# Designs tried in a protein design chat: VH-VL binders against Small ribosomal subunit protein mS42. Part 34

Target 1, 220 residues: Small ribosomal subunit protein mS42, of Schizosaccharomyces pombe (o74379)
Amino acid sequence: MSFQQRFARALDVGYKNFLSKDAVRNIFAYDNHLRGLVQKECKIHQTPYRVPSDLMVQSASDPARANLFNYSSQLVNHDFFFSGLISPERPSADADLGAINLKPGIDASFGSFGELKSQMVDVGNSVFGDGWLWLVYSPEKSLFSLLCTYNASNAFLWGTGFPKFRTNAIVPLLCVNLWQYAYLDDYGLNGKKMYITKWWDMINWTVVNNRFQATRIESL
Below, E stands for the ipSAE of ESMFold2; O stands for the ipSAE of OpenDDE; V2 stands for 0.75 times the mean of E and O plus 0.25 times the DockQ between their complexes.

## First folded at step 23 (VH-VL; framework fv_ebrasodebart)

Design h2 (from x1 with heavy chain T28I; at its last look DockQ between E and O 0.55; V2 from the best seeds 0.00; counts 0 for: pae O 4.3 > 2, SAP .501 > .496)
Fold by OpenDDE, look of step 23:
Order: C-alpha cells, then structure tokens, then sequence
Structure h2 (fold): chain C 220 residues (1-220), chain A 123 residues (1-123), chain B 108 residues (1-108)
C-alpha cells in the first residue's frame, strides 16, 4: 500500500490508539491549505508550480521567498512524518522486525530503544512552540542523534551553506510533528507527552530501517 | 550488487511511440530517483528527466515536455520511459541511471547506469 | 537553463597530465560531477561533489571546482584513460540536470 493510499484510508478510520479520524482530517485540511498557499507563492514569485520538495530546495535561504520555503517544507515534513507510520488498520506495530537491524546503532547511540523512546518523549515534550523532532543518522560518525527543528524547518536542509556545503551530513530517519494542530484534537493542550508516547507505537520500523539501510548499501 | 537492466533495442517509425524499461536490483528501489539520459550517435549526453520512486514526482527536460512520460513500478522495481511522436532525431541510446536518494534531492549524480537501449527511428 | 562548456578535445602523451575544463555560470557554487565514457559503454562516474573520488577510481584522477570552472585532472595519463569525459551539474532553479558537451581525451 502506498503512502497516499494509507493516508487516504486514515481519513476514514484514523490511526488506532494514536489519532482519530477527525484529527487526521484536520491535518489533511491544513495540508491542503498549505498546498494552496504554495500555489499562491509560486504565482507571486513567478515560479512554476513544482512538487513541494523541489520548491523547498529552490526557495531555501531566500528571504524573499521565505513563505514559499516554509509552506513547501511543511508539506515535505508532513509526508515524511506520515510515511513513517504503520498502516492505520494495523492492530499492533511490528516494530521488532525492522528494529533488529537498527538495534546495534541505537544501543551504541542511546543505550537502548527504551532510552531512545524516553529521550524523544522528554525532548519533544520540552519543546516550546511549533516544530519537529527528528531521529537522524550521521554516516560520517556512524551515530544516531536527535534533532529538533522549529516551525517548518527540517532536517533535510539542516544547517547553513545549502546546498553545496551541507550534503548528507545527517540523514533523517523519522520525525514527529510537534505543531499543536497535530495533537490538540485528541490530546489537548496538556497532552503533548501522551501524544508523542502514542506516536512511538505507530512508528513503522521497517520503513525506518529501510531508510537507514539506504545510507549503507553504497560506498559514495 | 546494484544493477540496472534495460529492455532491448527498438526500431520505430516516425510518429510512433517507444517504451523502454529499466529493472533495478541490489538497492532499495523506493528511496531513489531514476533519471533517463539519451545519447544520439556521435553526440553527447542529454538529460531527459527523472522520476522519484518514492512519491512518483517527475521532472522532465523542457525540450521533451508533453512528449515523454516516466513511470515506476515499485512492486517490480522497474522504471519506464515512454517517448511519443518519435522523429529521426530521437534516434539514440537511452540510458537509465539511479538518481539521488530521497534525502539528497538537492544533488544530482549517477553512480549506477543501465547498459543502454538503442532506439532507432527510421522511415 | 544552465549551460556547461567543455573543450571538444584534449590530447596528451602517456605519463603527462591531462586537464579537462568545464565552464558554467557560477559553477563553483554548485557540485560538479564527472563521467568517463568509452566507446560502446555506459558512462562511469569518476568524480563526485567537485573533488571526491568514488571507490575503484584511480588516484591519478582528481578534480576541483571554483569560480565558473570545474577541472578534471588526470595525472600520469595512461592509454586506458582515452575516453569521452562529461561534466555534470544540478540546477537548483529548475531541478534539472545539465551535462557538458563532452571532451574527447586522446592519449598520443
């Protein structure tokens, strides 16, 4: 099942034990709103409409096109976030299968998956304002790390000197949306911690593992 | 080992269409883009476009806009390039090449190439 | 649309150093890639990200990129290095890939 199909299905059933269908629909509505804003910005800047990832790159580090970047980046972040989740109909996560290959690195970096979870929950909960929390991998250091970005910023274009001076320094493997609209519907203003806790159980570790493996199968 | 295996040579009449396939193996197909590059006899390399196997996004060279369609089948790890309204100057060897990873879409390099597919357009 | 310009041909004697240039507007602000192509074969990546050498590529291959010009340098050129060489860049403005016209390297 494709990401788009899964997301579409989630509109009808939600993510069991994580996000209700109403919450998902709200996020979807916002996503569509962002797409409209991207189109508007493209017209303003006389930029042909492209997929969000391309527009994000094109508008990066351009103060004049800051809105285009933010809207496009947020769309990219949305896709990355949801594509890392298990199927909406899956009763339980099969995290063990995908996590096996990640275990050595996770243990080396965080001590255990349990500790990783604890850290992501705590760090995410401690973030004030809107943003994203990422698990990233550094091929150069062979270590996993947590990265927090604020607003629509992302781990793909993290740092300065884009694009030439920041390439593959870190590889995003998963992220959690810390924007309030992502969790308010189901968890309320004080439910951020629980939201992240429940999100953990929805992680598709097979996808995460595949993303991780993609960094290791070639020697460039 | 990473391999891209393309379909066999094609001979077409002007006005016809051709569809070349590129079967990938040895890597996670979904997380990479596939680019198509052609080379007319005795000429240089010409980039045609690319498609992301992850989200299906495409980007075509302006010269070929409206005449080329790129697709992927993730279930078979195969990329397809269809070129329509063929003319004599479309005669070339067509290559598929693995493009950037999903987290490196701001870079474009091709470490792995198919063996090429000769497409001859002749009356 | 970006244009990359290469000399059509370069000739060197065995053991000499060959230099192939690739010129483009603000090319130094982009990553340059280089490909080697021998007759009847697919292109082979020989340099990536301006000056990095892929595994399996001889150390005699090096490259640099600054200003408007990327340069591929082959020290101690050998007969087997005779081939067409193409520079390549990625244009962030339209997400297009651009190739140079190619350079025929002849080893005399």
Amino acid sequence: as target 1 above (220 residues)
Amino acid sequence: QIQLVQSGAEVKKPGASVKVSCKASGYIFTYYAISWVRQAPGQGLEWMGWISAWNGDTNYAEKLQGRVTMTTDTSTSTAYMELRSLRSDDTAVYYCARGPRYYEFWTGYFQHWGQGTLVTVSS
Amino acid sequence: QAVLTQPPSVSVSPGQTASITCSGDKLGDKYAYWYQQKPGQSPVLVMYQDSKRPSGIPERFSASNSGNTATLTISGTQAMDEADYYCQAWDSSDAHVVFGGGTKLTVL
Scores: ipSAE 0.027, ipTM 0.663, lowest interface PAE 4.3, mean pLDDT 89
Fold by ESMFold2, look of step 23:
Structure h2 (fold): chain C 220 residues (1-220), chain A 123 residues (1-123), chain B 108 residues (1-108)
Amino acid sequence: as target 1 above (220 residues)
Amino acid sequence: QIQLVQSGAEVKKPGASVKVSCKASGYIFTYYAISWVRQAPGQGLEWMGWISAWNGDTNYAEKLQGRVTMTTDTSTSTAYMELRSLRSDDTAVYYCARGPRYYEFWTGYFQHWGQGTLVTVSS
Amino acid sequence: QAVLTQPPSVSVSPGQTASITCSGDKLGDKYAYWYQQKPGQSPVLVMYQDSKRPSGIPERFSASNSGNTATLTISGTQAMDEADYYCQAWDSSDAHVVFGGGTKLTVL
């Protein structure tokens, strides 16, 4: 299924207590516009169209293709953000189990889920300008942490400029969109803190836990 | 225990299509890609492409663009590869292999392989 | 499109050291991977990320990757090591996986 098809119910009814259908439709209209811009950039640079994640990786170290990177990275970030939310069509029945499984690591890294929430709200609200706030995990350190990225930057490619080490030893598990277009419709310019607070209640912790489990070394 | 189990051998005529299935078990299917690799008789390994199970994104080898379609069914943890307009030089063993994780979708190495599916294209 | 070149065959006597090369433009800037394939079987990963050995692969297998060349080395070669060996890399410029042509290792 296309990105729009995967979120058709959210486009129809929004996310109760978080984002109205008009806010969701505005974000998805921008996403669709960016998809058109990616295709135009591919024609300009005479490259075959590829999915946004491939184009993001191909353009990441090329200043001449900064537009292609920004558009494709933002598309990747949108997908990751919405895929981490409790779906209005298929609410997670296992969200509590996901949080329970994550609790030892979250407690070790932040003290508690309550402290994690407090830090995400405070850090997210203090970001001046547009960007993204991420929960990330370091398999080497067995430690969760927070990361802010500016504009269309992302946690997937954060930390290395070398081709062999294009992603660093951190893995993104969760993000929240801090661009004004994500929250102005429903929360206004002064409502960023409330937006992040309401977003917290919409996290699908089963998805976050599954992303986390994918980072683990498989035993024989 | 991670396993990839493929559908059985196929014999096809030139111009037909073939669809090979790959049933995955022992891991969280939706957070990995599935790669497809083929090997003609007496020849080496040729990467065909992969599909990201988390969102359905595909990346196809340029040689096969327009002739191949990869899909997944997450409810059954099954990946599919369809090759159309078959020619005699499409005769090969077709493998699925577990590809990169959702955050490493570009670093591919293949630790877990299916058993292979022989597709023979002859008149 | 990127090309990885391997010798078509390598022959060694039992107990000796086999070396299989894989050449590609700036291959040392990419991770190299090695697979063993015996007749009628699926490939088996024997080395990853240039020089790391998966669990269950004998320590006589080692590998390196620098400049334009990756090398798989098998010390104390045994008859059971007789197989085809493939190198593999990822080319981020073309967003594709590339395999070498393969090397038949004969132990005689």
Scores: ipSAE 0.607, ipTM 0.830, lowest interface PAE 1.7, mean pLDDT 88
ESMFold2 (binder alone), look of step 23: mean pLDDT 91; pTM 0.938

Design h3 (from x1 with heavy chain T28I T30S; at its last look DockQ between E and O 0.66; V2 from the best seeds 0.00; counts 0 for: pae O 3.5 > 2)
Fold by OpenDDE, look of step 23:
Structure h3 (fold): chain C 220 residues (1-220), chain A 123 residues (1-123), chain B 108 residues (1-108)
Amino acid sequence: as target 1 above (220 residues)
Amino acid sequence: QIQLVQSGAEVKKPGASVKVSCKASGYIFSYYAISWVRQAPGQGLEWMGWISAWNGDTNYAEKLQGRVTMTTDTSTSTAYMELRSLRSDDTAVYYCARGPRYYEFWTGYFQHWGQGTLVTVSS
Amino acid sequence: QAVLTQPPSVSVSPGQTASITCSGDKLGDKYAYWYQQKPGQSPVLVMYQDSKRPSGIPERFSASNSGNTATLTISGTQAMDEADYYCQAWDSSDAHVVFGGGTKLTVL
């Protein structure tokens, strides 16, 4: 299912016990706004319009195209964030087989899923300003870790030397949007911690596990 | 084992459309892109475009814009490439190939290829 | 749009070293990939990320990429290495994949 399809579904019903349909609609509106801004920047820079991921790569580390990067990157982050969630119609977040498959690695890195949750909630809540909190995997170290990026920065292109000199150093598995617009509608100015807590229950661990497994299937 | 199995050969008239399928197996379909590459008889490889099975994003070669449509069905792990308004110079073997993972979209390499589908366009 | 240029053909005697070049503007700043294609078969990846060899590819295959030129080198060329070879890169300007024109390697 595409991101747009997921958004369409969520627009009607919201995410039960997480985001209201109004909150989702607000985020969707912002997403559309960003898309418009991307198009504008493409015209300014005489760059053909491409999908956000391509434009993000093209504009990366170019101060002259910083706006294009930020807008496109934010769109990529939105897609990644929502695609990692369970279906909007799912009644509850029960135990997931995906989580079971991740358990050995999570235990090794964080001690337990409970500890991971606690850390993500605390770290996310401690972040001042707009940004994203990521769970990432390092194939080289065979460890999971948390990464915080600010504003529209992301874990895909994190670090220096992109694209040739830094490849597959870390693999994003999930993220939570820490921008205020993501949680203000339903949780208010002081509701960031609760927002992240509720987000945890909405994680699709099957998706997370699939992303994790994708790093291990190939020997290339 | 990773496999890409394409649909059979096609013979089409000029102006017609063709839709080639590529069924993938042996890997997590939804987190990779599928690229399509064609090769006219006796000619080199020509990249047509790719589609992300993850988010549905597409990127087509400039010369094929408006004439090609790539789609995926995650439920069947199948990618489709439709080429419209066929002409004689579209005669080629069409290959599907697995593209980069979702977190490596800045790279483009093809380790796994389909067997190819011959599309012949003749009056 | 990026263009990758290859010599149309290269000939070598068995046991000799074959070198196939791929030239492009600032190609050295990009990852280069190489594919082998035999008649009636699908392309096979023989080198990735400039100089890395996939599993199953003989050690006699090597590659480098610097400046504007990527080079595929086949040491101790064998009859079975006779094929078309294509270089490939990713064009960051338009996010397109670009192939070279291909080189026919003949083992005399």
Scores: ipSAE 0.078, ipTM 0.690, lowest interface PAE 3.5, mean pLDDT 89
Fold by ESMFold2, look of step 23:
Structure h3 (fold): chain C 220 residues (1-220), chain A 123 residues (1-123), chain B 108 residues (1-108)
Amino acid sequence: as target 1 above (220 residues)
Amino acid sequence: QIQLVQSGAEVKKPGASVKVSCKASGYIFSYYAISWVRQAPGQGLEWMGWISAWNGDTNYAEKLQGRVTMTTDTSTSTAYMELRSLRSDDTAVYYCARGPRYYEFWTGYFQHWGQGTLVTVSS
Amino acid sequence: QAVLTQPPSVSVSPGQTASITCSGDKLGDKYAYWYQQKPGQSPVLVMYQDSKRPSGIPERFSASNSGNTATLTISGTQAMDEADYYCQAWDSSDAHVVFGGGTKLTVL
């Protein structure tokens, strides 16, 4: 299923109390434009077309392919962002259970979910320019933390072990799109704080918890 | 206990298609990739491609582009590999193997394998 | 473009050290992985990320990867180590997984 097919209901009705259908449609139109730019960049560089996540990793350390990285990373970030929202088509039945499972780690890292919300809103609003705010987890430190990335950067490739020795030093669990195209239509330039506040109510904590559980060590 | 259980052996004629299933258990299926690897009798391992269970993205080995389709059903934790336009040199044991987690784009290795499915193509 | 070349066979006496090589262009810039496969069985991961050993794999298994060559080393080789061994690389720059042709280890 395509990205637009996976979010067809959101394109039809938007996200109640968060993003109007016109704002969602504008974001997805930009996403489609980026997909076209990725295909053009692949032709320019004689790079076989692959899914955005593969192209993102392939181009991350290649300055000559910076455009390919920027476009593909943004597509990965869009998918991660929207996949973390409560769906307008079928709200998660286990959203509260996800938050309950995360509570011990969130409490240890931030004090409470209320404090996490306050920090995400304040830190996100303080980001100057376009970028992304992430909730990340460090398996080695057993700690959650916040990370800001600027422009098309992402938390998936964050760290020093790149490309061969990329570490799992942090694992992204959640992000919010802080590019102006995400909030300008519905909130205006001065409404970024309200946009982040409204976004908080749309977090699918079952998805976040499942992402967290995937960090659990398995026999290796 | 992480398990990958595959469908049973198949006998096919050249030009037909085969669809092998791989049912996963013991982990959160939708946050991992599934890879497919085949092995002709007496021969080595050949990577066929993978599918990301979290969003359906696929990456296929170049020689199989256009003949292979990989899908998942997250509600049943099952991956599928369909190979079309079968030839006699497609006779092999087909394995599914669990691939990287949604955040491990740079670590393609396979610790958990299915039991294998023999596909015999004869005319 | 990735081709991994292994010797077709290696023979060793019990107790001696077996060394299985895997050659590829600039293989040391990629992670190398090693699998053991006994007849009629699925492959078993025995080394990962060049030199790391999964839990449950005996300490006599070790590996290295530098330049164009990865090497799997089995010290104090036992009869139970007789199997086919495959190297594997994953190059994120090419988004491709390849296996070596395999090496039959015989323990006489």
Scores: ipSAE 0.595, ipTM 0.831, lowest interface PAE 1.8, mean pLDDT 88
ESMFold2 (binder alone), look of step 23: mean pLDDT 90; pTM 0.935

Design h4 (from x1 with heavy chain T28I Y109H; at its last look DockQ between E and O 0.03; V2 from the best seeds 0.00; counts 0 for: pae O 10.5 > 2, placed apart)
Fold by ESMFold2, look of step 23:
Structure h4 (fold): chain C 220 residues (1-220), chain A 123 residues (1-123), chain B 108 residues (1-108)
Amino acid sequence: as target 1 above (220 residues)
Amino acid sequence: QIQLVQSGAEVKKPGASVKVSCKASGYIFTYYAISWVRQAPGQGLEWMGWISAWNGDTNYAEKLQGRVTMTTDTSTSTAYMELRSLRSDDTAVYYCARGPRYYEFWTGHFQHWGQGTLVTVSS
Amino acid sequence: QAVLTQPPSVSVSPGQTASITCSGDKLGDKYAYWYQQKPGQSPVLVMYQDSKRPSGIPERFSASNSGNTATLTISGTQAMDEADYYCQAWDSSDAHVVFGGGTKLTVL
């Protein structure tokens, strides 16, 4: 199933109290445009087309293919962002159960979910320019933390020694899109703080908890 | 107690298709990719491709591009591999194996394997 | 396209050390993985990320990966170690998984 097919209901009705259908459609139109740019970059560099995550990894350390990295990384970030939201088509009846399961770790790292929210809103609003805000987990340190990435950069490859150096491994659990195209339509230039605040209410904590549980199962 | 249980052996004629299933249990299916690996009689392991259960993305071996389709059904925690236009040299044991986690998409390694499905293509 | 080359067979006496090589261009820049396969069975991961041993694999299994060559070493080889062994790496240029051709280990 295509990215648009997986989110067909959100494209039809938007995210109640968060993003109008027109805003969602604009984000997905940009996503589709980026997919075209990826195909063009693959042709330019004679790189066989692969899924965005593979292209992101292949191009990460190659300055000659920086455009391919930027476009493919943004596609991966879009998928991760929308997959972490409560949606009409894929409702989560137990999103609060995910938050309950995460509470001991969140409390240890931030003090409370309330403090996590305050920090995400404050840090996210202070990002000048385009980028992403991430909740990440360090299995080695057993701690959650926040990470800002600028432009199309991402938490998946942060601090990694691809393919072998892994001294700063972190696992992304959640992100919010801080690019202006994500919030400008519904919230305006001065509404970034409100956008992040409304986004908080849309987090699917069951998804976040399940992502977290993957760090504790089958560690290698 | 992670298990991958595959469908039973199949005998097919050249030009037909086969669809092998792989039911996963003991872990949360949507966190991991599923990889498919085949082994012709007396031969080595040949990687066929993988599918990411979290978003349905696929990556197929070049040799098989255009003949293979991999899908998942997250409601049943089952992966499927369909190979079309079968030839006699497609006779092999077909394995599913659990691939990388949703955040480990830059390397493949296979800790958990299905029992294998023998597909025989008789001319 | 990347190729991992293994010797077709290796023979060793019980109690001796077996070494199985896996050669590939700049293989030491990638993680190498090793699988054991006994007749009629699915492969079993025996070494990962060059030199790490999964839980349940005996300490007599070790591995290294440097330059163009990864090596699986079995010290104190036992009859139960008789199997086919495959190395595996990532081909990042084509985003593919690559297996070596396999080595039959015979314990006589």
Scores: ipSAE 0.578, ipTM 0.823, lowest interface PAE 1.8, mean pLDDT 88
Fold by OpenDDE, look of step 23:
Structure h4 (fold): chain C 220 residues (1-220), chain A 123 residues (1-123), chain B 108 residues (1-108)
Amino acid sequence: as target 1 above (220 residues)
Amino acid sequence: QIQLVQSGAEVKKPGASVKVSCKASGYIFTYYAISWVRQAPGQGLEWMGWISAWNGDTNYAEKLQGRVTMTTDTSTSTAYMELRSLRSDDTAVYYCARGPRYYEFWTGHFQHWGQGTLVTVSS
Amino acid sequence: QAVLTQPPSVSVSPGQTASITCSGDKLGDKYAYWYQQKPGQSPVLVMYQDSKRPSGIPERFSASNSGNTATLTISGTQAMDEADYYCQAWDSSDAHVVFGGGTKLTVL
């Protein structure tokens, strides 16, 4: 299923026990706004419009194109965030076979999936301001870790998250949106912790495992 | 050719309701939103709201919240706008216009308009 | 809710250049759209996404948008260009559409 298809379906039904239709609508309204801004920045910089991932890479580390980078990066983060979720129509968050393949590494790094959850909830809740919390894998260390980025910054430029742009430093596997617009609609100003807690149940571990396995194969 | 054909003129008493229809043709109806815009005599354009033909999602102007209802019938490619509790200042020409598709709200221009429906509210 | 402000009227002689402004808070960060409306007719889109011209619109029509102001420019204004012109933008915060108050262009 394409991101756009998932997007459309989420608009219709929301994510049960996680995000209402209205919340999803507002998030995607912002996404549309960002897309418009990317178009404008492309015009300003006389750059042909491309997919956000390409624009993000091209504008990275260029102060003159900082806006283009921020807008495109945020779009990439949105895509990564939502594509890592189970189908909006999924009735419950059942155990996923994908988690089994991740278990040895997760246990080695965090002790258990339960500990990983606890840490992501606590770390995410402790973050002040807008940003993203990532689970990343280090091929060199063969360990998982948490990474927090602020504003529209992301973990992709540091690792092998994109097929076209790979490094051996870290591999982004999943992320949670910590921007206030992501959780205010359903959880309120004091609902960040609950938001992240509910997000955990929405993780598609098959997708996460696929991302993990893809990078491991390349490193072998 | 893309066309939006609206229902005929209406004359209503204060307190009554009016329902205007807009039949669309020449494009895939379910992919687009329909917006409603009205214009009082000698006045400017006022956006009333829009509805998605795909999922029925609506967004109304705050001024009209609670008094307006927009609906679509995908089987007939027709959009409807109902305005209740009519008053004299609701007298206007009402237009339907094709809005953007989902995920493209930022491209929200109206290239295709209905011919307009005059609604007169008088005692 | 965002407010777009237009001058109520602009007058120009035939062959001269007409400029119609639309002002709004950070309007330059949004896409602006322009519509032409003649008496008894539906509005017609004349410019979209700040400066793009739809098919069928004469080249004498152009537009720009920066800062807090969008501007519609009609070069070599003709009698047939006499009409009301409306600017429009989209508010991403609430997904609302906003129109300017309109400008009556008179060709003297």
Scores: ipSAE 0.008, ipTM 0.532, lowest interface PAE 10.5, mean pLDDT 88
ESMFold2 (binder alone), look of step 23: mean pLDDT 91; pTM 0.941

